# VHH binders against CTO1 family protein C17G9.12c, part 3

Target 1, 274 residues: CTO1 family protein C17G9.12c, of Schizosaccharomyces pombe (q9uue0)
Amino acid sequence: MLYIVDFDETITTYDTIHLLAEAVNKPEEWSVISDKYWQEYLAWREALPHSTTLTSYLPLLGGSRYLEEASIKRIEKSQYFSGLSEGALDNIVQLITLRAGFVEFINALVPDLRVSKTIFHVLSVNWSARVIEQTLLHHTDLTADLLCVHANDFDFDTSTNTTNGRILARNASSLLMNSTDKVREFRRIVQTDAVSSPLNVVYIGDSPTDFGCLQISPISILMRSNQKYYDILSRFEDVQLVDISEFPVQKAVPGKKIIYTCSDWCAIQKAFLA

## First folded at step 1 (VHH)

Design f06 (framework vhh_6fv0_2)
Fold by ESMFold2-Fast, scan of step 1:
Structure f06 (fold): chain B 274 residues (1-274), chain A 121 residues (1-121)
Amino acid sequence: as target 1 above (274 residues)
Amino acid sequence: QVQLQESGGGLVQPGGSLRLSCAASGFTFSTYAMYWVRQAPEKGLEWVSTISSGGGYTYYKDSVKGRFTVSRDNAKNTLYLQMNSLKPEDAAQYYCAVSEDWYGTLPHDYRGQGTQVTVSS
């Protein structure tokens, strides 16, 4: 099996980007930055054309790239993350809580990961691959040699051992900001790992940045972190949401993409590791 | 103007080692993240490694982790890729790359002519 998994609200109980901001400890400055992004995002979403299919919705989600770029440019120009140390980022790892069953699931995979019988990748639009890696190392039996994390990261100055405030691309030719970017990286992962059978690929995510990967993955799982996202997918004519307890579905409805749903990793373990 | 010149490629047997270099000019090297990308015959361009502007953070394609090490010398405007335990699947033209703009730009907007790595027994 090849697992490609979102981080925030899929592996973690809550979004961790706010913890990155809190590590800087400038809440008034962060409030201005985050409020500006939210206002722009809500205005953009309100102006979106109505879509009856996931296929037609995905290009519209890609259209948000200018908002994501503007937000990152604003953060970099403000120097908000400039001077943040590696130690400060490591400290927030202890504040991160993981969804029920994740630790048990990944620990059960470790023997198969060591012999490359199973491959596990994290694919995230998060700004700190370091925080993701340290979270996995702190909470699970994963060792550094088994970590496969695809995310953005802060640009660190080696002379000060602090970030210069910029966010850089790691695994993609450009920053991971939206669903289209995640699809591009998903395709690279699948091609790279010499996976000859598409039935062995599982994508797990929870939000609109995951929708493209959920559409194209042979096996797709929606972690139900937010009822709003379930509702959006349920309205699409080309999507069939199925509780993971029914995996695998023997007969699909023609023209519909099956996306399995669950609320925790215990359900995933029962479906795939029983 | 941005100039990137790779060197250090060659023919090596499986299990061998090569050290690639990239001489950079035309931009403030120490302020940019740098990338190594490769292209095998009749295949697309694929990312191999990233190194942060100060060299403190390095990232690798899964298939090369533990075998390849990227580094840089900002005083000499030079990027390096140490390749150990080379496999036939590592055979490719290797390029160093940089982007003028940090915001969502493609690392391959600027890349050199490349240096050829051949692995055969």
Scores: ipSAE 0.000, ipTM 0.252, lowest interface PAE 13.5, mean pLDDT 84

Design f07 (framework vhh_6fv0_2)
Fold by ESMFold2-Fast, scan of step 1:
Structure f07 (fold): chain B 274 residues (1-274), chain A 124 residues (1-124)
Amino acid sequence: as target 1 above (274 residues)
Amino acid sequence: QVQLQESGGGLVQPGGSLRLSCAASGFTFSSYEMYWVRQAPEKGLEWVSTISSSGSYIYYKDSVKGRFTVSRDNAKNTLYLQMNSLKPEDAAQYYCARHTYDFGSGKPYYFDYRGQGTQVTVSS
């Protein structure tokens, strides 16, 4: 099996990007940056036409790329993250809470990961691949040689062990900012991994940045920590949401993409590892 | 217009209790997961607790588990934080915050709204 999994709110119980900003401890400067992004985002969202299908919605999500780029450029220009140490990022791991059953799920996979019978990738728009990696190492039986994390990361100066404030892609061809970017990287992972059949690919995510991958993955799981994202998907005529307890559905409704839903990893383990 | 108004803070001695409330208006409260976050003097914002839109899923920072209880009343558009066995390290400005809202691509990289906060002081 090939698992490709979102990090924030899928593996973790809450978004961790805000913890990166808090590690800098300049809340007034961060408010200016975040308020500007939020203002631009709301204006963009207000202008979006109505979509009755996930297929028609996905190109509209891709249209926000310029907003995400502008935000990252402002962050870099302000040097908000400049001077942030590796130790400060490692301290964030203490604040991260994992979703029920995740540690048990991953620890059960480790023997199969070591012999390449199963492959596990994290695919995230998060700005710190380091925080993702340290979280996995701290909480699970994963060792560094088993980590496959595709995300953004800070540009660290090896002489000072602090960031220069730039955000770079890590294990990806370009910065991961939206659903379109995640689809591009998902396809690359599937092509480069030792997967004999596309039916053995599982994507797990929770939010609009995951919607493209949820549409194209052979097996798709929506982690339900957030009712608003469930409601968005439930309105689409080409989507059928099914509780993971019903996996696998024997007969799909023609023209609808089945996306399985769950609220924790215990349900996933029962469906796939039982 | 989204509004969040916290109340219930004050001065308590170590081991004391306080109940914080957050009155929400200007949005469909029952559709959003909510946070309690806090900021001590000269420190960054710290996540304290998360409660799902239905109230069925609740998460706490390790240092407050067993001492704090978050709850919500969707009929009254109100979020609560019951704080027991308060420690000096719990002294902070407490904010209720609406989970980062995203109907498009990517995630807003901070809370989309928080209230003005309510001050909690723990000292003898």
Scores: ipSAE 0.012, ipTM 0.228, lowest interface PAE 8.3, mean pLDDT 84

Design f08 (framework vhh_6fv0_2)
Fold by ESMFold2-Fast, scan of step 1:
Structure f08 (fold): chain B 274 residues (1-274), chain A 121 residues (1-121)
Amino acid sequence: as target 1 above (274 residues)
Amino acid sequence: QVQLQESGGGLVQPGGSLRLSCAASGFTFSRYAMYWVRQAPEKGLEWVSTISTGGGSTYYKDSVKGRFTVSRDNAKNTLYLQMNSLKPEDAAQYYCAKDSLYEYGQWSDVRGQGTQVTVSS
């Protein structure tokens, strides 16, 4: 089995990107940056046309990338994250809580991961691959040699062990900002791992940045972190949402992509490891 | 955890005004865009208004533009909706929402118990 999994609100109980901003401890400056992003995002959202299929919706989601890019450029220009230490990022790990059943699920996989019978990747638009890696190491039986994290990361000055304020791609061909970017990396991972060790591919995610991967993965699981994202997918004519308890569906409806749904990792463990 | 408590609804005549409030707790209010949504009897949720994190941008459903004004007080963790020139079609249960994504006129994520607005003539 090849697992490719989102981090924020899929593995974690809530989005962790805001914790990165809090680690800097400049809330007034962050408020200005955050408000500008939301102004631009909401204006983009207001102009978005109606779509009746996931297939037609995905190109529209790609249209937000220039807003994410502009936001990152503003963050870099302000040097908001400049001087942030590795220790400050590691302290964030203490504030992160994981979804029910995740630790048990991943710990059960570790023996198969060690012999490459199963492969587990994290694919995230998060700005700190370090926080993702430290979270997994702190909470699970995963060791550093078993970590495969594809995300963004801060540019660390190795002499000071602090960031220079820049955000760079890590274990990815370019910055991971939206669904289109995640699809690019998903295909890269599958080509690398599936051709050398053909396995069933499972994508697990919770939000619009995951929708492209959910469409193209052989097996797709929506973690129901937020009812609004379930509702968006449920309206698409080319999507069929099925509770993971019914996995595997014997026959797909022609023209519809089956996306399995669950609320925690206990349900995934029952479906795949029982 | 996340708690949203709406107030300020009531009965008003057509052309009247009401001011709704939403008290937020359990999250860092100033970091999230906020939304007003409404639901009339036997109907789905309708998006009404959105306000950015600092209040620098506001957006409205076409039918309420010029009549409704959304605002926020981040120091008090409170969201407001000033409703003027109320019409019978505005009668609904009004909810404030965090992290609701507007898609095709539908909002699925209702956090508070709401406040009832009745417009009678």
Scores: ipSAE 0.011, ipTM 0.432, lowest interface PAE 8.6, mean pLDDT 85

Design f09 (framework vhh_6fv0_2)
Fold by ESMFold2-Fast, scan of step 1:
Structure f09 (fold): chain B 274 residues (1-274), chain A 120 residues (1-120)
Amino acid sequence: as target 1 above (274 residues)
Amino acid sequence: QVQLQESGGGLVQPGGSLRLSCAASGFTFSSYGMYWVRQAPEKGLEWVSTISGSGDRTYYKDSVKGRFTVSRDNAKNTLYLQMNSLKPEDAAQYYCATLGYQSPRYFDLRGQGTQVTVSS
């Protein structure tokens, strides 16, 4: 089995990107940065054409990339994250809470991961691959040799062991900002893995940045982190949402992509490992 | 699951006062900084105030400074906004949110908000 999984609010109970900004501890400066992005994002969102299918919605989501790119450039120009140490980022790990059943699910996979019968990838738009890696190492039986994390990461100066404020792609072909970027990396991961086949790939995510991967993955699971995201998917004519307790659906509805839904990893473990 | 529930809004005359509350659940409240943001019907979202996780640091939009006070009770998982000397310009739907990255998910985590109407 090949698992490709979102991090924030899929593995974690809450979005962790804000903890990166808090580690700098300049909330007034951060509010200026975030307010500008929010105003731009809301204007973009309000101008979006109505879509009746996920297929037609996905190209529209790609249109946000210029907003995400402009925001990252503003953050880099401001030097907001400049001077953060790896140790300061590691301290964030202690503030991260994982969804019920995740640790048990991963620990049950470790023997198969060690012999490459199963592969587990994290694919995230988060800015710190280090925080993701340290979170997995701290909470689970995963060892460094089993970590496959595709995300963004801070550019560390090797002489000072602090960030220069730049955000770079890590284990990815380019910066991961939206659904289109995640689809590109999903396809790259599937192509390169020894266990990949159309029936063996599972994508797990919770939000619009995951919608493209949820559409194209052979097996797709929506972690119900936010009712509004469920509602958006439920309105699409080409999507069928099915509780994971019914996995696998024996007869597909023609023209609809089945996306399984769950609230925690206990349900995933029961469906796939029990 | 993270939940935020705003309350305390209402109709008030110019110069009046209101105290807004935000009840938080589903996360370690004291570990997260909190925002108050507002939106008038024909305007975009506007930042109002920020408070650090410990409550030691507070920040305000210039137009509300001296009139609004943000505070929190970490034992009760509750955020507050005391609004004094209310002006017609303060009329808006008020939302609480965590100090987060500028992600679409950030706003989707807010509750339904609480309406503040200031009319003479």
Scores: ipSAE 0.012, ipTM 0.336, lowest interface PAE 8.6, mean pLDDT 84

Design f10 (framework vhh_6fv0_2)
Fold by ESMFold2-Fast, scan of step 1:
Structure f10 (fold): chain B 274 residues (1-274), chain A 125 residues (1-125)
Amino acid sequence: as target 1 above (274 residues)
Amino acid sequence: QVQLQESGGGLVQPGGSLRLSCAASGLTFSDYAMYWVRQAPEKGLEWVSTISYSGGSTYYKDSVKGRFTVSRDNAKNTLYLQMNSLKPEDAAQYYCARGYESTIWGDHYYGMDVRGQGTQVTVSS
């Protein structure tokens, strides 16, 4: 089995990107940055054409990349994250809580991961691959040699062990900002791992940045973190949402992509590790 | 220890007005964007409006633009929603919520870790 999994609100109970901004402790400066992004994002969203299918919606989501890249460039030019230490990021790890059943699920997979019978990747638009890696190491039986994290990361100055304020791609061909970027990396992972060792591929995510991967993965699971995201997917004519307790569905409705739904990792463990 | 307490809901006829309030405690209110969200019977949560930390930027759901106005008083740790020209479709339980800074990245319009108990708005006789 090849698992490719979102981090924020899929593995974690809450989004962790805000903890990165809070670690700097400059809320007025951050508000200026975040307000500018919100202004641009909402204007872009208001201009979007209506979409009745996930297939037609996905290219529209990709169109936001310019706005997301502009926001990252403003963050870098402001030097907002410059001087943030590895220790400050480690403190964030202590504040992170994981969804029910995740630790048990991963710990049950570790023996199979060690012999490459199962492969587990994290694919995230988060700005700190370090925080993701440290969270997994702290809470689970995963060791560093079993970690496969694809995300963004801060550019650390090795002489000071602090960030220089830049955000770079980590184990990805370019910055991970939206659904289109995640699809690109999903295809890269599958080409590498599934070709070398043919395995069933499972994508697990919770939000619009995951929608492209949910569409193309052989097996797709929506973690129900937010009712709005469930509602968006439920309105698409080419999507069929099915509770994971019904996995595997014997026959899909022609023209529809089955996306299984669950609220925690206990349900995933029951479906796949029974 | 973070608490949000909504008030000001009630019964009003179509075309009427209501002003909702949200009193916040246990947080540095002026450091956070705030949201108004609502839930009608048998429907999911729906984002209504967002206000930036300073009150300088406000955002609205299309169906309420021109009718609703969000504002805040940081000295009093209080968030407001002035609702004019109310329609039957506006009937819902209204909640205030703390905004995440991660909303610039999380692709969700009302990321919240704290939400109040809500205040009920009904639009009928």
Scores: ipSAE 0.005, ipTM 0.216, lowest interface PAE 10.6, mean pLDDT 84

Design f11 (framework vhh_6fv0_2)
Fold by ESMFold2-Fast, scan of step 1:
Structure f11 (fold): chain B 274 residues (1-274), chain A 121 residues (1-121)
Amino acid sequence: as target 1 above (274 residues)
Amino acid sequence: QVQLQESGGGLVQPGGSLRLSCAASGFTFSHYTMYWVRQAPEKGLEWVSTISRSGGSTYYKDSVKGRFTVSRDNAKNTLYLQMNSLKPEDAAQYYCAAYDSEFGLTYPQYRGQGTQVTVSS
């Protein structure tokens, strides 16, 4: 089995990007940055046309990339993350809470990961691959040699072990900002994994940045972090949402993509490992 | 325009209680995970509590767990923080924040001046 999994609100119970901003300890400056992004985001969202299918919705999600790029450029220009240490990032790991069943699920996979019977990748738009890696190492039986994290990361100066404030892609061909970017990396990961068949690829995510991967993955699981995202997918004519307890569905409706739903990793473990 | 207005702060003695409120407007409140964060003069911004969109899941910083309770009223677009057994270490300006990950990048939104909590004899 090849698992490709979102991090924020899929593995974690809440978004962790804000913890990166808090590690810098400049809340007034961060308020200016975040307020500007929110103003632009809400204006963009208000202008979005309606879509009746996931297939037609996905190109619209790609249109947001200019907002994400503008925000990251503002962050870099302000030098907001400049001087942030690896230790400061490691400290925020203790503030991260994982979804029920995740640790048990991963620990049960470790023997198969060691012999390459199963492969586990994290694919995230998060700005710190280090925080993701340290979170997995801190809470699970995963060792560094088993970590496959595809995300953004801060540009660290090796002489000071602090960031220069820039955000760079790590284990990805370019910055991961939206659904289109995640699809690009999903395809690359699948091409690289020579031991996985199309029927043994699982994508797990919770939000619109995951929708492209949920559409193209042979097996797709929506972690129900937010009722709004469930509602969006439920309105699409080409999507069928099915509780993971019904996995595997014997007869799919032609023209509809089955996306299984769950609220925690206990349900995933029961469906796939028991 | 998205706005978050905090209130309910004040002066209490150690061991006292306060209830903070955050009135939200300009967005669909029920679609957002909400947060309480605080900042003391000698400390950085500190995470306090998180509540899911439905209110079904709550999370707390270890130092406030068992003493603070976060809740929300989606019909009134209001977030609450009930603070009991207050300690001098809890003195800070408290802010509420909203997160929306619908299209990927999630940013905290801290607005207004917050509400000041002072704990002294």
Scores: ipSAE 0.013, ipTM 0.317, lowest interface PAE 8.2, mean pLDDT 84

Design m01 (framework vhh_7mjh_2)
Fold by ESMFold2-Fast, scan of step 1:
Structure m01 (fold): chain B 274 residues (1-274), chain A 121 residues (1-121)
Amino acid sequence: as target 1 above (274 residues)
Amino acid sequence: EVQLVESGGGLVQPGGSLRLSCAASGFTFSSYAMSWVRQAPGKGLEWIGRIYTSGSTSYNPSLKSLVTISRDNSKNTLYLQMNSLRAEDTATYYCARDYGWRTSPYYFDYWGQGTTVTVSS
């Protein structure tokens, strides 16, 4: 099996980008930054044309790229994250809570990872690959040699060993900002890990940044972090949402992409490892 | 199961003050940022403000002088203090679990049922 998995709200119980901002401890400055982004995002969302299929919706999600890039550039120009140490980022790990069953699931995979029978990748739009890596190392039996994390990361000043406030791609061809970026990286991962035979590929995610990967993966799992995201997918004519307890579906509805749903990793373990 | 239950709404005269409460259960309250959001009759949702796990607060600039958000982690309770109430403050007030990064009600993962505040003579 090849697992490609979102981090925030899929592995974790809630979004961790918030914790990065809180680590700087400048709430008034952060409110200006975050409020500007979300006002622009909501205006863009409200102006979106109506879509009845996931296939027609995905190009519309790609249209947010300018807005996402402008937000990151504002953060860099403000120097909000400038001076943040590696130790401060590591302290965030103690504040991160994982979804039920994740530790048990990944620990059960470790023997198969060591002999390359299974491959596990994290693919995230998060700004700290370090926080993702440290979270996995701290909570699971994964060792550094088994970590495959594709995300963004802070640019560290080598003279002070603190961030210069810039955000750079880590183990990815470019910054990971939206669904289109995640699809590009998903395709690169699948091509790199494929030998001469197709792999059983599983994508697990929870939100619109995952929708492109959920559409193209052979096996797709939606972690039900937010009812609104389930509702969006349920309205698409070309999507069939199925509880993971019914995996694998024997008779698919013609013309519909099956996306399995679950609320925790215990259900995934039961479906795939039991 | 995650639950948020608002209370403290009711009829209040213009210029009055009111404190709303939100009782949280089914999750580790002290580990989450929390927000207040309101919806006036026939209008859209309006974000009021947020309180981080640290106790720091962030407010909608249009409402900052009129409201104060606080929390009591020992009671798993969130509060909204409102002063100098006007007829325009008539709305249903919602408590929401917040990610801090997301100030819009569009991205809150759990909401309460709401408590109604009517400002009228």
Scores: ipSAE 0.013, ipTM 0.325, lowest interface PAE 7.6, mean pLDDT 85

Design m02 (framework vhh_7mjh_2)
Fold by ESMFold2-Fast, scan of step 1:
Structure m02 (fold): chain B 274 residues (1-274), chain A 121 residues (1-121)
Amino acid sequence: as target 1 above (274 residues)
Amino acid sequence: EVQLVESGGGLVQPGGSLRLSCAASGFTFSDYYMSWVRQAPGKGLEWIGRIYHSGSTSYNPSLKSLVTISRDNSKNTLYLQMNSLRAEDTATYYCARELYSEGWDYAFDIWGQGTTVTVSS
């Protein structure tokens, strides 16, 4: 099995990007950045055409790229994350809570990971690959040699051990900002690791940045972090949402992509490992 | 359970003032940024403003002179003070807990049920 998994709100109970901003502890500066993005995001969302299929919706989601690029540019220009230490990022790990069953699921996979019988990748638009890696190392039996994290990361000055405020791609061909970027990396991972059996690929995610991967993965699981995202997918004519307790569905409705749903990793473990 | 409950809506005359409250429960209220959002009948959502854990605020520029957002962390309560109300302020008002979501999909993860404000003579 090849597992490719989102981090924020899929592995974690809450989004961790706010913890990155909080570590800097400059809420007035952050409000300027986040308010500008929020106003641009709302204007973009209100202008979106109606979509009846996930297939037609995905190109529209890609249209947010210019907003995301502009926002990252504003963050870098403001120097908001400049001077943030590795230690400050590591302190965030203690504030992170994981979804029920995740630790048990990963620990059960470790023997198969060591012999390359199973492969596990994290694919995230998060800005700190370090926080993701430290979270996995501190909570699970994963060792550094088994970590496969594809995300963004802060640009650290090795002489001061602090960030210069820039955000760089890590273990990815370019910055990971939206659903289109995640699909690009998903395809790259699958080509590298599933060369002999592409049907044994599982994507797990929870939000619009995951929708492209959920559409193209042979096996797709939506972690129900937010009812809004479930509702969006449920309205698409080319999507069939099925509780993971019914995995595997023996016959699919023609023309519909089956996306399995669950609220925690206990259900995933029962479906795949029990 | 995590909950937000708005109150204080009602009928008010043009030029009047009204204060809305939002009672939070089930989470550490003081750790979150909170927002007010409104929806006029037949219209889309309009963001009103935000308050940081520190009490600092950020407002929609078109509404800045008409509203004040405040919070009382000891009571787990968020407030929206509205002054010089006009007919176009008729809407359902929601309080919302802010969540930074991945991919800069800036989101509100918890919404209140809403409280209705009608500005009419």
Scores: ipSAE 0.000, ipTM 0.280, lowest interface PAE 12.4, mean pLDDT 85

Design m03 (framework vhh_7mjh_2)
Fold by ESMFold2-Fast, scan of step 1:
Order: C-alpha cells, then structure tokens, then sequence
Structure m03 (fold): chain B 274 residues (1-274), chain A 120 residues (1-120)
C-alpha cells in the first residue's frame, strides 16, 4: 500500500499554519496579512464560473495560484517570520492535536514500513516541514529514516538557528500552494515508489488543495473536516461520495469517481488494516 | 453550543443608514476574529470586514468609507454600521466567527443572516 496524506485537518484536528503565525506573537500584523489573502480569495471564488464536474472545476481552482504567490510574497516582504527559532517551532508541536486513530494507524504500519511493504508520504501546503516531521516523531513510532514529508519549509540560518523569513520548497520541485502543485508532486511520488514496488495508492485529504489528488488516486478518502468541502464535492456529476464503512464498493457507477468519506482514522484502520 | 444571531435588517431608502447586530453565544467575541460578509441575490459572498480580538478593524477597500465594524464586549455582540446605502447594498448580511485556516479559508461558524433591501 502507498499512502499519500494531507497534514492539516487530515492528520491534525485543526489547521497548524495559524500556529506558525502565533509563534511569532504579533497577532495584529498577522491579521492584516491573513485578512488580505481572505479578501482576495473570496473575490476570486465569487468570480468563478459554475462547474458541474470535478474535472472542469480543477483547472479553475488552479487559477488561484497567483493569490497564494502574492500572499507568500507579502509575508516575506514584511519579514513576519524573520527571527523565528527552532525552539519556537518545537513549542508548536506541543499544541498540535491529532485526529482519533491516527497514532494507532501509523504505529500498526511501522513494521511494514521498515521492510518497504507499505510506504507512507505526507504531502502538504504547510510552511513548516520541520513541524510536520517533529509532530510525527513526537506522537508516533515513526523514526527519522521512515519520514517522507513533502511540504514547504522556512529558510534557516544554521549559525543562529533562526529563519530569515523566506519560505522555500522542501522535498518538492517547487512551492506547494494549491491542488495543481499537489497533483504534480503526487505523480512524482507514485512514479518513484509504485513503479519500484507496485502498490495500491491511497490519497487522503480534506480540502480543495486535495481535490486534484482525490480525483486521480486509485483509492481516495475525504476526511470530513468541513461540511462546505463535502457539499462542494457532492454537487459534482462525476463524483460519488461513499462512507468508508462501505469500502470497497462492488458496483461502481460508470463515469463517477468514488471518493470515500470518514471523520477519523479509526474508520480507515477498519477498512484497510482490520 | 456556538450560535450567531444577526438582526437589524429590513427595507431602507437609498442614502439611508442601518446598524446590524450579531449576538454571539457559546464563545466570546473579544477572544476571536469576527467578520461581516454579504451575499447579494444570485451572487457569491463579498467580504465586508473583520474585527480582531485586539479591537482593530480591517475592511474591504471598496467598502471602507461606507461601513464601520464594532463590538460591545459586555453584551458579546458584534455590530455593522452602514451609511449612504445604495441599491447595490441589497443583500443578506452574515456575521461569522473568523477562520484560523489560511489556504482555502472557510468560516468556523455562521449566523442565519439578516436581509437588507435598499429600494425606494
């Protein structure tokens, strides 16, 4: 089995990007930055034409990349994260809570991960690969040699162990900002791991940044973090949402992509490991 | 349980003023980001503005001169003051608990909305 999994609100109970901002402890400045992106995102979303299929929606969704680029440029120009230490990021790890069943699921996989019978990747638009890696190491039986994290990361000065405020790609060909970027990296992972060790591929995610991977993965699981995301997918003619308790569906509907849904990792463990 | 209840909408004449209220229960408005958004008939959501837990405000530049967001912490209530109303301001107005999510943001909790109709 090859698992490729989103981090924020899929593995974690809440988005952790805001925790990165809180570590700087300048909430007024962060609110201005975050609010500007929110304004731009809502205006962009309002201008989107109606889509009846996920297939037609994905190219439109990819058109938001200039908004994400503008947001990151504003963050870098403001130097908001400049001076942030590794210790401050370690404090964030202590604030992160994981979805029910995740630790048990990963710990059950570790023996198969050690012999490459199963492979587990994290694919995230998050700005700290370090926080993702430290979260996995702190909470699970994963060791550093088993970590496969594809995300963004802060540009650290090794002499001071603080960031210069820049955000750079980590274990990815370019910055991971949206669904299109995640699809590109998903394909690279599958080409590298599935060709060398043919495995069923499972993508697990929760939000529009995951929609492209959910469409193309052989097995797709939507973690129900937000009712709005479920509603968006449910309206597409080429999507069939099925509770994971029914996995695997025997009678597929022609022309529809089955996306299984769940609220925690206990349900995933029952479907795949029980 | 978390609830947001908007009130104060109705029919107003062009050039008039209106104050909308949003009563919160199950959480404290002074400890959260709070937003006002609107949706005109047949259109998508339009951002109006936000008040931060510090009390600082941020507005859609297109609306900044026409609106003011405030709160009364003792009443756990958010307000939207609107002046010089135009036909284009006809919409359902929602207050929302601000999202902590950065990418593909969504509001944590919404009220049911209150409708403002600007017509002579």
Amino acid sequence: as target 1 above (274 residues)
Amino acid sequence: EVQLVESGGGLVQPGGSLRLSCAASGFTVSSNYMSWVRQAPGKGLEWIGRIYYSGSTSYNPSLKSLVTISRDNSKNTLYLQMNSLRAEDTATYYCAKGTLRHYSPEFDYWGQGTTVTVSS
Scores: ipSAE 0.304, ipTM 0.613, lowest interface PAE 2.5, mean pLDDT 87

